# VH-VL binders against NAD kinase (nadK), part 151

Target 1, 268 residues: NAD kinase (nadK), of Syntrophomonas wolfei subsp. wolfei (q0aze0)
Amino acid sequence: MKIILVNNRFKENTEKKAQEIAGQLSALNVEVIIDNGLDEPYAGTVDFIMVLGGDGTMLRAARRYGQRAIPVLGVNMGTVGFLSNIEINELAEYLPLILREEYSLEARMMLEVAVFQQQSLLTRVFCLNELLLRSNSPRMLSFALEISGQKLEPYRGDGLIVSTTTGSTAYSLSAGGPIADPQLDAFIVTPVASHIINKRPLVVSPEREISLHLLEEREAIIGIDGQIKMDFGAENRVLIKRAPHPLLMVNLKAKPFFTSIDRSLQRQ
Short names: E, the ipSAE of ESMFold2; O, the ipSAE of OpenDDE; V2, 0.75 times the mean of E and O plus 0.25 times the DockQ between their complexes.

## First folded at step 11 (VH-VL)

Design Y5 (from Y1 with light chain S91H; framework fv_oberotatug; at its last look DockQ between E and O 0.44; V2 from the best seeds 0.00; counts 0 for: pae E 2.9 > 2)
Fold by ESMFold2, look of step 11:
Structure Y5 (fold): chain C 268 residues (1-268), chain A 124 residues (1-124), chain B 107 residues (1-107)
Amino acid sequence: as target 1 above (268 residues)
Amino acid sequence: EVQLVESGGGLVKPGGSLRLSCAASGFTFSNAWMSWVRQAPGKGLEWVGRIKSKIDGGTTDYAAPVQGRFTISRDDSKNTLYLQMNSLKTEDTAVYYCTTHPRYSGYFLAFDIWGQGTLVTVSS
Amino acid sequence: DVQMTQSPSSLSASVGDRVTITCRASQSISRYLSWYQQRPGKAPNLLIYKASNLESGVPSRFSGSGSGTDFTLTISTLQPEDFATYYCQQHYDRPWTFGQGTKVEIK
């Protein structure tokens, strides 16, 4: 069996524990590839991905590997987040189930984000939580939102978030969006500091296509999961769709979403 | 309210075939992993096979004595588990139970819900 | 295959007695063991999972212990409804095998 072990090199405690776990797995004849974010994503075939750390480390793993239909397990090493399934001190107990594939999977919708310059594709990226469009200057943005060809009244403000239901507890929540059940597939479209008070958050079918472009020359950025940033200007458009494949999250242990909301949010 | 009800048992000659059904109610059948367990008269329990939920891959696994002769299937639209038994032998005579075990492995795969069983008699 | 051996095969006891049943695995199964109760003419029902965890609705007089190869089910104060056959089952590796059973009879 071959496993990618994803950690965050900037968190020393996580890096040391990743080496310890890799050693334990190797002693069980499990081939381990460590992904600490420095190298290109591993390109070869693997059976399983284990993420050691918090939600940020899971977001990176999802962007790197989420379109490859590989099971991904979140292992919490500290403060409880929304994307971990088991605690690090439980890993030894659950390891027989992992090695024998006696676990269930939960599909989590991802976004496919395509950024264009004029009519040419500039880049394509996937994300688990959200795309953020926001101003990169003191000036407000004026921008157009289209949903499956339907043009909404122009937006004016600091920006816009297009989120998955998984991302509903991230930046979208801080900007006034609803908490969504992650078992739903939907877009959540949340304005950021809108000057136009009637622009409320929208919940949109995952089968829709969402398009954004600026209506005035302004310096803006596109943010992806709070971890990738791209310049965005009047010559650009972004197209957002449901990604071809969901992230396949491993469930070894029931983690009731609704009964844990207050506890999870209070720690963030 | 939660229950599993087996049916389709009966008398059959060696070499014959029989199809068992297990009707589920009171829980979300489509999320459940399901097993068949049998018990020969006056004997102990023997696991026969398992089918995972469709969302977990829908795969089946069988005990060696029934491999290649028995087939487990499910119809989630009817909340029904099936056991197709072919090439029956006298050694297959047993009460057949359908059971669930948790989709999430916090129970470490223990069988938590059981039906009352249906008798299959294979006799010449 | 993992073989599960229960001891004793049967026992006689009175209401109020403490009853101990053992289950031995042919290889280590960690804590991947469950206990079931089967009353005459009835289906089994789950008593204990993960070697020592009591299933919901099961009386606290039942307890389980053990890890690795040797496991124990204890009934601290036997009640009339506890006269039944008890089975252990391992869930570590397929096929998921049962012990041969222990019949608890009234003395």
Scores: ipSAE 0.474, ipTM 0.771, lowest interface PAE 2.9, mean pLDDT 90
Fold by OpenDDE, look of step 11:
Structure Y5 (fold): chain C 268 residues (1-268), chain A 124 residues (1-124), chain B 107 residues (1-107)
Amino acid sequence: as target 1 above (268 residues)
Amino acid sequence: EVQLVESGGGLVKPGGSLRLSCAASGFTFSNAWMSWVRQAPGKGLEWVGRIKSKIDGGTTDYAAPVQGRFTISRDDSKNTLYLQMNSLKTEDTAVYYCTTHPRYSGYFLAFDIWGQGTLVTVSS
Amino acid sequence: DVQMTQSPSSLSASVGDRVTITCRASQSISRYLSWYQQRPGKAPNLLIYKASNLESGVPSRFSGSGSGTDFTLTISTLQPEDFATYYCQQHYDRPWTFGQGTKVEIK
């Protein structure tokens, strides 16, 4: 068995723990690769990904490895979040099951985000939470939203969020988006400070495609999962689709999403 | 209502074959890990084997006494679990239960759903 | 294989009694133990999962405890409908073995 431990090198506690766990796994004849974000994603085949940290680390792991259809376990390091399945102090209990592959998977839809310069693809990214288009100035943006070729009325506001249901409890929520069942596949399109006061979020079928572009010469940015930032101008287009593969999240421990949502949200 | 209904049991001679079916309803069958458990007359429960959901690999495991003779399979399109029993022995005589625990509800923690069982009698 | 040993194999009790059944694993199974109740002619019903979690719909007079190798099922106040055979099962490793059962009979 080969396992990737994903942590954040800037968090000393997770780095230390990753080393510790790596040692433990090695002692069990498990090959371990540690990914602390310093290097490029490990290109070799692996059987399991263990994410040590919070939601941010999971998001990074998802972007790096989510398309590879590898089981990904979130191990919380004491933070509040929605993407971890077990706590670090529970790892010892579940480790035998992991090694025996005694776990179930939960498929979480990811976004495929393609950013174009006119007709040329600049970048393509898979992400678990959301794509954000926002103004890079105090001024509102004017931008066009198209859903499966249907052109909506121009949007005016600070920006727009296209989120997965997983991402519904992230920035989309802060922007007034609905909380979505993570077992549901859908796009959530949430305006950010729309000029239209009561502009409502849209719940869109995952079978549809979403396109965004600016209608004016303004400075904007594209944000992905709150971790990737790129400049976005009038000559750029962004296309959002359902990723061809979901993130396979390991489900070792049942987590009642709706019964615990209040607690989690109150702590944020 | 969540329900499992076994069928296909009956009398068979040693060395014979029999195929049991378990029809599932009331839950997303395709997401469920399914198991067979048998109980010889007047005896205790014995785990026979399991099959994981497709998303979890769809792999099967068997108890040693039935390894190589029994095959567990599933047809998710029909919400049906199967137990193909070959080379049957007298000691295979038992009530056979299909069991499961739906996804997201303690899938490998326990069997919270049981069928009524179907009797398999292996006798000359 | 993990062997599960229940004790006692049978016991006689009266309505209102406190009943305790134990299950011992041949090796540590952490908390991956379930308890089932089987009434005569019926399929088993889940009572407790993961050693101490009460299954939905199960009366609170049932409780489970233990971890590692030693586990206990307790019926605080035995009711007429509780006369049945009880089984433990480990889910720690395949095969998912059962205990031999404990028959609770009317005294």
Scores: ipSAE 0.515, ipTM 0.809, lowest interface PAE 1.1, mean pLDDT 92
ESMFold2 (binder alone), look of step 11: mean pLDDT 90; pTM 0.926

Design Y6 (from Y1 with heavy chain S105T, light chain S30G; framework fv_oberotatug; at its last look DockQ between E and O 0.02; V2 from the best seeds 0.00; counts 0 for: pae E 2.7 > 2, placed apart)
Fold by ESMFold2, look of step 11:
Structure Y6 (fold): chain C 268 residues (1-268), chain A 124 residues (1-124), chain B 107 residues (1-107)
Amino acid sequence: as target 1 above (268 residues)
Amino acid sequence: EVQLVESGGGLVKPGGSLRLSCAASGFTFSNAWMSWVRQAPGKGLEWVGRIKSKIDGGTTDYAAPVQGRFTISRDDSKNTLYLQMNSLKTEDTAVYYCTTHPRYTGYFLAFDIWGQGTLVTVSS
Amino acid sequence: DVQMTQSPSSLSASVGDRVTITCRASQSIGRYLSWYQQRPGKAPNLLIYKASNLESGVPSRFSGSGSGTDFTLTISTLQPEDFATYYCQQSYDRPWTFGQGTKVEIK
């Protein structure tokens, strides 16, 4: 069996723990690849991904590996988040289930984001939480939103968030979007500081295509999961779809979403 | 009102076949991992096989004595688990229970819900 | 295959007695051990999972302990309804195996 351990090298505790766990697994004849963010994503086949850290480390793992349909386990290293399943001190006891593939999976919808310059694809990226379009200057944006070819009235404001249901508790929530059940597949489209009266958040079928472009020249950016930034201008267009594969999250312990909402939000 | 109800047991000659059914109610069957466990008269419990939920891959696993002779399947639209038993032997005589594992494996694969069983008798 | 051996195979006790049943695995199974009660003519019921966790609805007089190879089910104050056969079961490695059972009789 071959696994990837994903950690954040800027958190010394996770680096030390990743090496410790890798040693324990190697003693059990398990091949371990450590992804601390320094190198390109591991390109070979693996059976399992273990994320050591918080929601931010999980977001990186999802972007790197989420389209490979590999089980991903979140292991909490301290602060309770929305995407961890077990605590680090429980890992040794749960290892037999992991090694024997005796675990449940929960699918989490991801976004596929394609950015174009004119008609040419510049980049394609996947994300677990959200795409943010926002102004990169003191000036408001004027931009067009299209949903499956249907042009909505122009937006004017600081920007727009297109989120998954998993991302509903992230930036979308701060901008006034609803909390959504992460087991649902949907887009949540949340305006940021809109100057257009009655531009409310939209909940949109995952089968739709969402397109954004600027209606006048302004400096803007596209943000991905709060971790990736791209310049965005009047010659650009972004297309957002449901990604071909969901993130396959491993569930070893019950983590009831609704009974823990307030506690989990306090730890964001 | 969680319930598992087995049916389809009976008397059959060696070499024969039977199909057992297990009707589920009161829980989300499509999320459940399901097993068959049997108990020969006056004897202990023996795991027969398991089927995972389709979300978790839908794979089956069998105990060695029944491998190749028994087939577990499920119909999530009818909340029903099946056991197809072929090439039956006298040592297959038992009460057959359907049972579940909790989908989240924090129970460490314990069997938490059991049916009342159906008797299969294999004799000449 | 992991073999599970229960001791004793049967016992007689009085109402109010403390009863202890042991279960030994042929290899270390961590805490991948559960206990079941089977009353005469009835299906098994889960009592204990993860070696020591009490299933909901099970009376608090039942408890489990142990890890590795040696496990214990305890009934602190035996009641008349506790007349049954008790099975341990390992879930560490397939095939998942049960002990041979311990019959508890009220004397």
Scores: ipSAE 0.524, ipTM 0.801, lowest interface PAE 2.7, mean pLDDT 90
Fold by OpenDDE, look of step 11:
Structure Y6 (fold): chain C 268 residues (1-268), chain A 124 residues (1-124), chain B 107 residues (1-107)
Amino acid sequence: as target 1 above (268 residues)
Amino acid sequence: EVQLVESGGGLVKPGGSLRLSCAASGFTFSNAWMSWVRQAPGKGLEWVGRIKSKIDGGTTDYAAPVQGRFTISRDDSKNTLYLQMNSLKTEDTAVYYCTTHPRYTGYFLAFDIWGQGTLVTVSS
Amino acid sequence: DVQMTQSPSSLSASVGDRVTITCRASQSIGRYLSWYQQRPGKAPNLLIYKASNLESGVPSRFSGSGSGTDFTLTISTLQPEDFATYYCQQSYDRPWTFGQGTKVEIK
C-alpha cells in the first residue's frame, strides 16, 4: 500500500504529526509520501490520501489530487470544519481498517473553473468548495450571469459565489446561501452584498453551465476555495461546470451532517 | 445462498408500461444498494439505474437513456426491488438484470450478485 | 461520462493459451474497475473487483492489473469453460459504464 500524507508545512504541528505517522506506516511496510505543499503534487500512483489538518488542507488536497480517483481521508487536528472525518487521536483506532481498505466512500462533486482571456484559456482548475468573483475596490461590480445560455438580469454588488453543496457551509453560508445536503449534487449561486436586497441565492442543476463576465471596465478578483487568487477584468470570462470527477471522501466514522450542523456552526 | 430472481418481463408495445420485480434472498436486503443492468440482444451490458439503502438515503440515479421514464423503488419488508418502466421504446428491448453487492459496504465497487434476468421486448 | 474501451473486441484462442484483454478508461478511475465473465445464455459473473482483487470462487488463472486508465485481465491457461464474453466496468463515477465486451472464441 502507498499513502500520501497531506499537511501544511507552515503548520508545525501537522508537519511533526505527518512525520510521526509516516514512521508508523513505514513500520507497517506502507510506502509513504508526504505532501506539505512545498513541491508539485506527487505524480505516482497511490492507494490512499490522508489529509492532516483542517478544511483548508482538504481543499488543497482536493485540488491537487481529486482528479485521480483516490480515497481521501480528512483527519482533523483540533480545528473546526466540515471536511474531516476523524480526529487525530482516533487515527490509531482506524488505521487497521485503512490498511485493509475497509471503509466507505462518499463522492463529492467538484467544480471545474475555466478562466478565459477573450477566447484563450488562461487557467482551468478544479475545486471542492467555490468560485468567488469579487470587487477589487470598495465599489460595487456590475457583472453578467448566464446559466446554460440564459442571461439573467445584470448583477450589481460586491460579488458572487458559485459553490458546490460541499461548499455551502463555507463562504456561501456567510454570504447568506442555503445549507445544502452534501450528498446532493448542485451549484449554489449566492450573491455577495447585492444592491438588490431581495436577490436570492440560486440552486442550479449540476448539468448546467454558469458563465460570468464584467459589464464595466473595472478590476475584480477571482478566488478559488479562498486560497487561489487571480485578477479578473472586463476582458475575462469565467465558465463554471461540474468537474468530470468527484472527490472520493473516506467515511470511517459516521457523521450525521444535519444533527451536527448547528453544533459545528456555533463553534465557528 | 444469496439469490436474485427477476420477474415481470414480457412483450409490450411502444409507449407502454411494464413493472419488473426482483426478489432477493440470502442477505440483508435493506442494507444493500441495488441496481438494474440491461443487455440488448447480442449487445453489451448497460447500467440502468441504482437505488441506495434506506440508511444511505434511499436515493436513486439513472442512466440518461431512461431518465424520466424509469423508476427504481424497493420494498424492504418484502425484500423486493422494482423497476417501473414507462413510455417504453423499442431500444429498451433487453434482458434486465437485478444486481447488488451485498458483501461490500459503503461505496459501490462491483456487481457481485446477478439474477438470471428477465426479457423485455418492446415491439409494435 | 467515463468511457470504457476494451481491446480486442474479439479473439480466437485454444485451450491452454494465455489470454490478455485490455480496458482503457477515458479518465482516471483509480482502481475502481471490475471484470465480468458472461457465458452464452447466462448472466454475468464477477471475476475481478478493484482492478486486481479476485472474487471468491473465481479460479486463480484469472488475474487483473492496472490503475488509472489502463487495465488488463489475464487468463493464464485458458480452459474450455472460459470461452465467453468479458466486460470491464468502472465504478468510479456515475453513470457506471461498461466496456463493449471482448468475446473469447474457440480457435
Scores: ipSAE 0.436, ipTM 0.806, lowest interface PAE 1.4, mean pLDDT 92
ESMFold2 (binder alone), look of step 11: mean pLDDT 91; pTM 0.935

Design Y7 (from Y1 with heavy chain Y107T, light chain S91H; framework fv_oberotatug; at its last look DockQ between E and O 0.63; V2 from the best seeds 0.00; counts 0 for: pae E 4.5 > 2)
Fold by OpenDDE, look of step 11:
Structure Y7 (fold): chain C 268 residues (1-268), chain A 124 residues (1-124), chain B 107 residues (1-107)
Amino acid sequence: as target 1 above (268 residues)
Amino acid sequence: EVQLVESGGGLVKPGGSLRLSCAASGFTFSNAWMSWVRQAPGKGLEWVGRIKSKIDGGTTDYAAPVQGRFTISRDDSKNTLYLQMNSLKTEDTAVYYCTTHPRYSGTFLAFDIWGQGTLVTVSS
Amino acid sequence: DVQMTQSPSSLSASVGDRVTITCRASQSISRYLSWYQQRPGKAPNLLIYKASNLESGVPSRFSGSGSGTDFTLTISTLQPEDFATYYCQQHYDRPWTFGQGTKVEIK
């Protein structure tokens, strides 16, 4: 068995723990690759991905490895989030089952985000939470939203979020988007500070395609999962689709989503 | 209500074949891991085999005594689990139970739902 | 294979008694043990999962404890409907194996 341990190089505790776990796994004749984000994603075949940290680390892991159809386990290390399944102190208990592949998987829809300059593809990224289009100035953006070729009325505001159901509890939530069942596949399109006060979030079928472009010469940015940032101008277009492959999240421990949401919301 | 109903049991000669069915209702069958457990008359429980859900690979595993002779399969469109039994032996005589482990419950914890069982008798 | 040994194989008790059944694994199985009750002519019913978790709908007089190799099922106050055969089962490693059973009979 070969396992990738994904941690955050900027979190010293996760690095140390990754080394410890790597040692433990090695003692069990498991080959271990540690990915702290410093290097390019490991290109070799692996059987399992263990993410040590919080939601941010999971998002990075998803972007790096999500398309490879490898089980991904989130191991929480003292943070509050929605993407970890077990706590670090529980790992020892579940490790035997992991090694025996005695676990269930949960498929989570990801986004395929393609950014174009005219007809040229600039970048294509898969992400678990959301794409954000946002103004890079105090001025509002004017931008066009198209859904499966249907042109909506121009949007005016600070920006727009296109989120997965997984991402519904992330930035989309802060922007007033609905909380979505992670077992549901859908796009959530949430306006960010719309000039139209009553502009409502849209829940869109995963079978549809979403296109965004600016209607005026303004400086904007595209954000992906709050971690990737790129400049976005009038010459650019973004196309969002359902990723061809879902993230396969390991489910070792049952976590009631809705009760967790209530708890989380009360903490805010 | 979650329910499992076994069928297909009966009398068969040694060396013969038999196919058992288990009809599932009241839960998302396609997401569930399914198992067969048997109990010889007056004896204890014996795990026969398991099949995972499709999303989890749909793989099967069997107890050594039935390995190579029994095959577990499923038809998710019919919410039905099957046990194909070939080369039957007298020691295969037992009540065969269908059991389930639902998905989204984490790791396998136990056989939480059982059918009432179907009797298979292997005798000359 | 992990061998499961229950003790005793049978016991006699009266209504109201405290009953204790033990299950021993041939190797450590952490807490991956379940307890079942089977009444005559009926299918088994899950009582306890993961060593100490009470299954929904099971009376609170049933409890489980233990980890590693030694486990215990306890019925605090035996009721008439509790006369049955009880089985432990490990799901730590395949093949999943059961104990030989403990028959609880009326004294």
Scores: ipSAE 0.852, ipTM 0.916, lowest interface PAE 0.6, mean pLDDT 93
Fold by ESMFold2, look of step 11:
Structure Y7 (fold): chain C 268 residues (1-268), chain A 124 residues (1-124), chain B 107 residues (1-107)
Amino acid sequence: as target 1 above (268 residues)
Amino acid sequence: EVQLVESGGGLVKPGGSLRLSCAASGFTFSNAWMSWVRQAPGKGLEWVGRIKSKIDGGTTDYAAPVQGRFTISRDDSKNTLYLQMNSLKTEDTAVYYCTTHPRYSGTFLAFDIWGQGTLVTVSS
Amino acid sequence: DVQMTQSPSSLSASVGDRVTITCRASQSISRYLSWYQQRPGKAPNLLIYKASNLESGVPSRFSGSGSGTDFTLTISTLQPEDFATYYCQQHYDRPWTFGQGTKVEIK
């Protein structure tokens, strides 16, 4: 069995803890690859991904590995969020189940984001929470939203969020979007400070394609999971689809999403 | 009410075949892992095999004595678990129970819901 | 395979007695052990999971303890309905094996 340990080298003692866990796993004849964010993603086949840290570390793991259909376990290192399943001090108890693949999986929809210049594909990225389009100046944006070729009335405001249901508790929530059950597949389209009356958040079928482009020359930013930034201008458009593969999150303990919403949000 | 009801047991000659059914109600069958456990007359309990939910891959595992002879399947639209038993031997004589491993319970892997069993007798 | 050995294989006891049943695994199974009760002619039912956790609806006179290779089921004050056969079962490694059973009979 081969696993990837994903950690965040900028958090206290997480590098040391990752090395300790890697040693324990190696003693059980498990091959371990450590991904601390400095190197390119491991390219070979692996059986399991263990994320040591909070929601931010999980978002990076999802972007790097989420399309490989590999089970991903979130292990909390101190701050409980929405994406961890067990605590680090429980890992020894659950390790036998992990090694024997005796766990359940939850599928979480991801976004596929393709950014174009004219007709040319510039980049394709995947994300777990959201794409943000926002102004990179004090001036508002004027932009077009199309949903499966259906052109909505132009938007004017600070920007727009296109999120998954998993992302509904992140930036989308702060911008006025609904909290969604992460077991649902949907897009949530949330305007940011819109000046156009009647622009309400939209919940959209995961089978739709969402397209965005600017209607006038402005400097904008595309943000991905709050962690990746890309310049975006009038020459660009972005196409957003359901990613080919969901993130496969490991469930070793029940995490009652609805009864824990207030606690989880208070920690963010 | 959570319930598992086995059926299809009976008398069969060595080398014969028999198909058991387990009807489930009162829980989300499609999310459950299901097992068969058997008990020979006057003997203890023996795990026969398990089938995972489709979400978790739908894979099956079997105990060595039945590998290659028994097949577990499920029909989530009918909330029914099946055990196809081929090439039966006299040592397969037992009461057969279906059991569940509720996917999200704190009893993960423990057999928390049991049917009442169905008797299979293999005799020449 | 992990072998599970129960002792005693049977015992005689009176209502009100404290009884103790031991289960030993051939290798460490951490706390991945369950206890089941089977009354004559009835299906088994789960008493204890993860070595020491009572299943919902199980009377508090039942308790479990142990970790690693040695586990104990205790009935603090035996009741008439407790005359049954008790099985331990490991769920650490496939095949998930049971102990041979301990029959608790009326003295």
Scores: ipSAE 0.300, ipTM 0.698, lowest interface PAE 4.5, mean pLDDT 89
ESMFold2 (binder alone), look of step 11: mean pLDDT 89; pTM 0.919

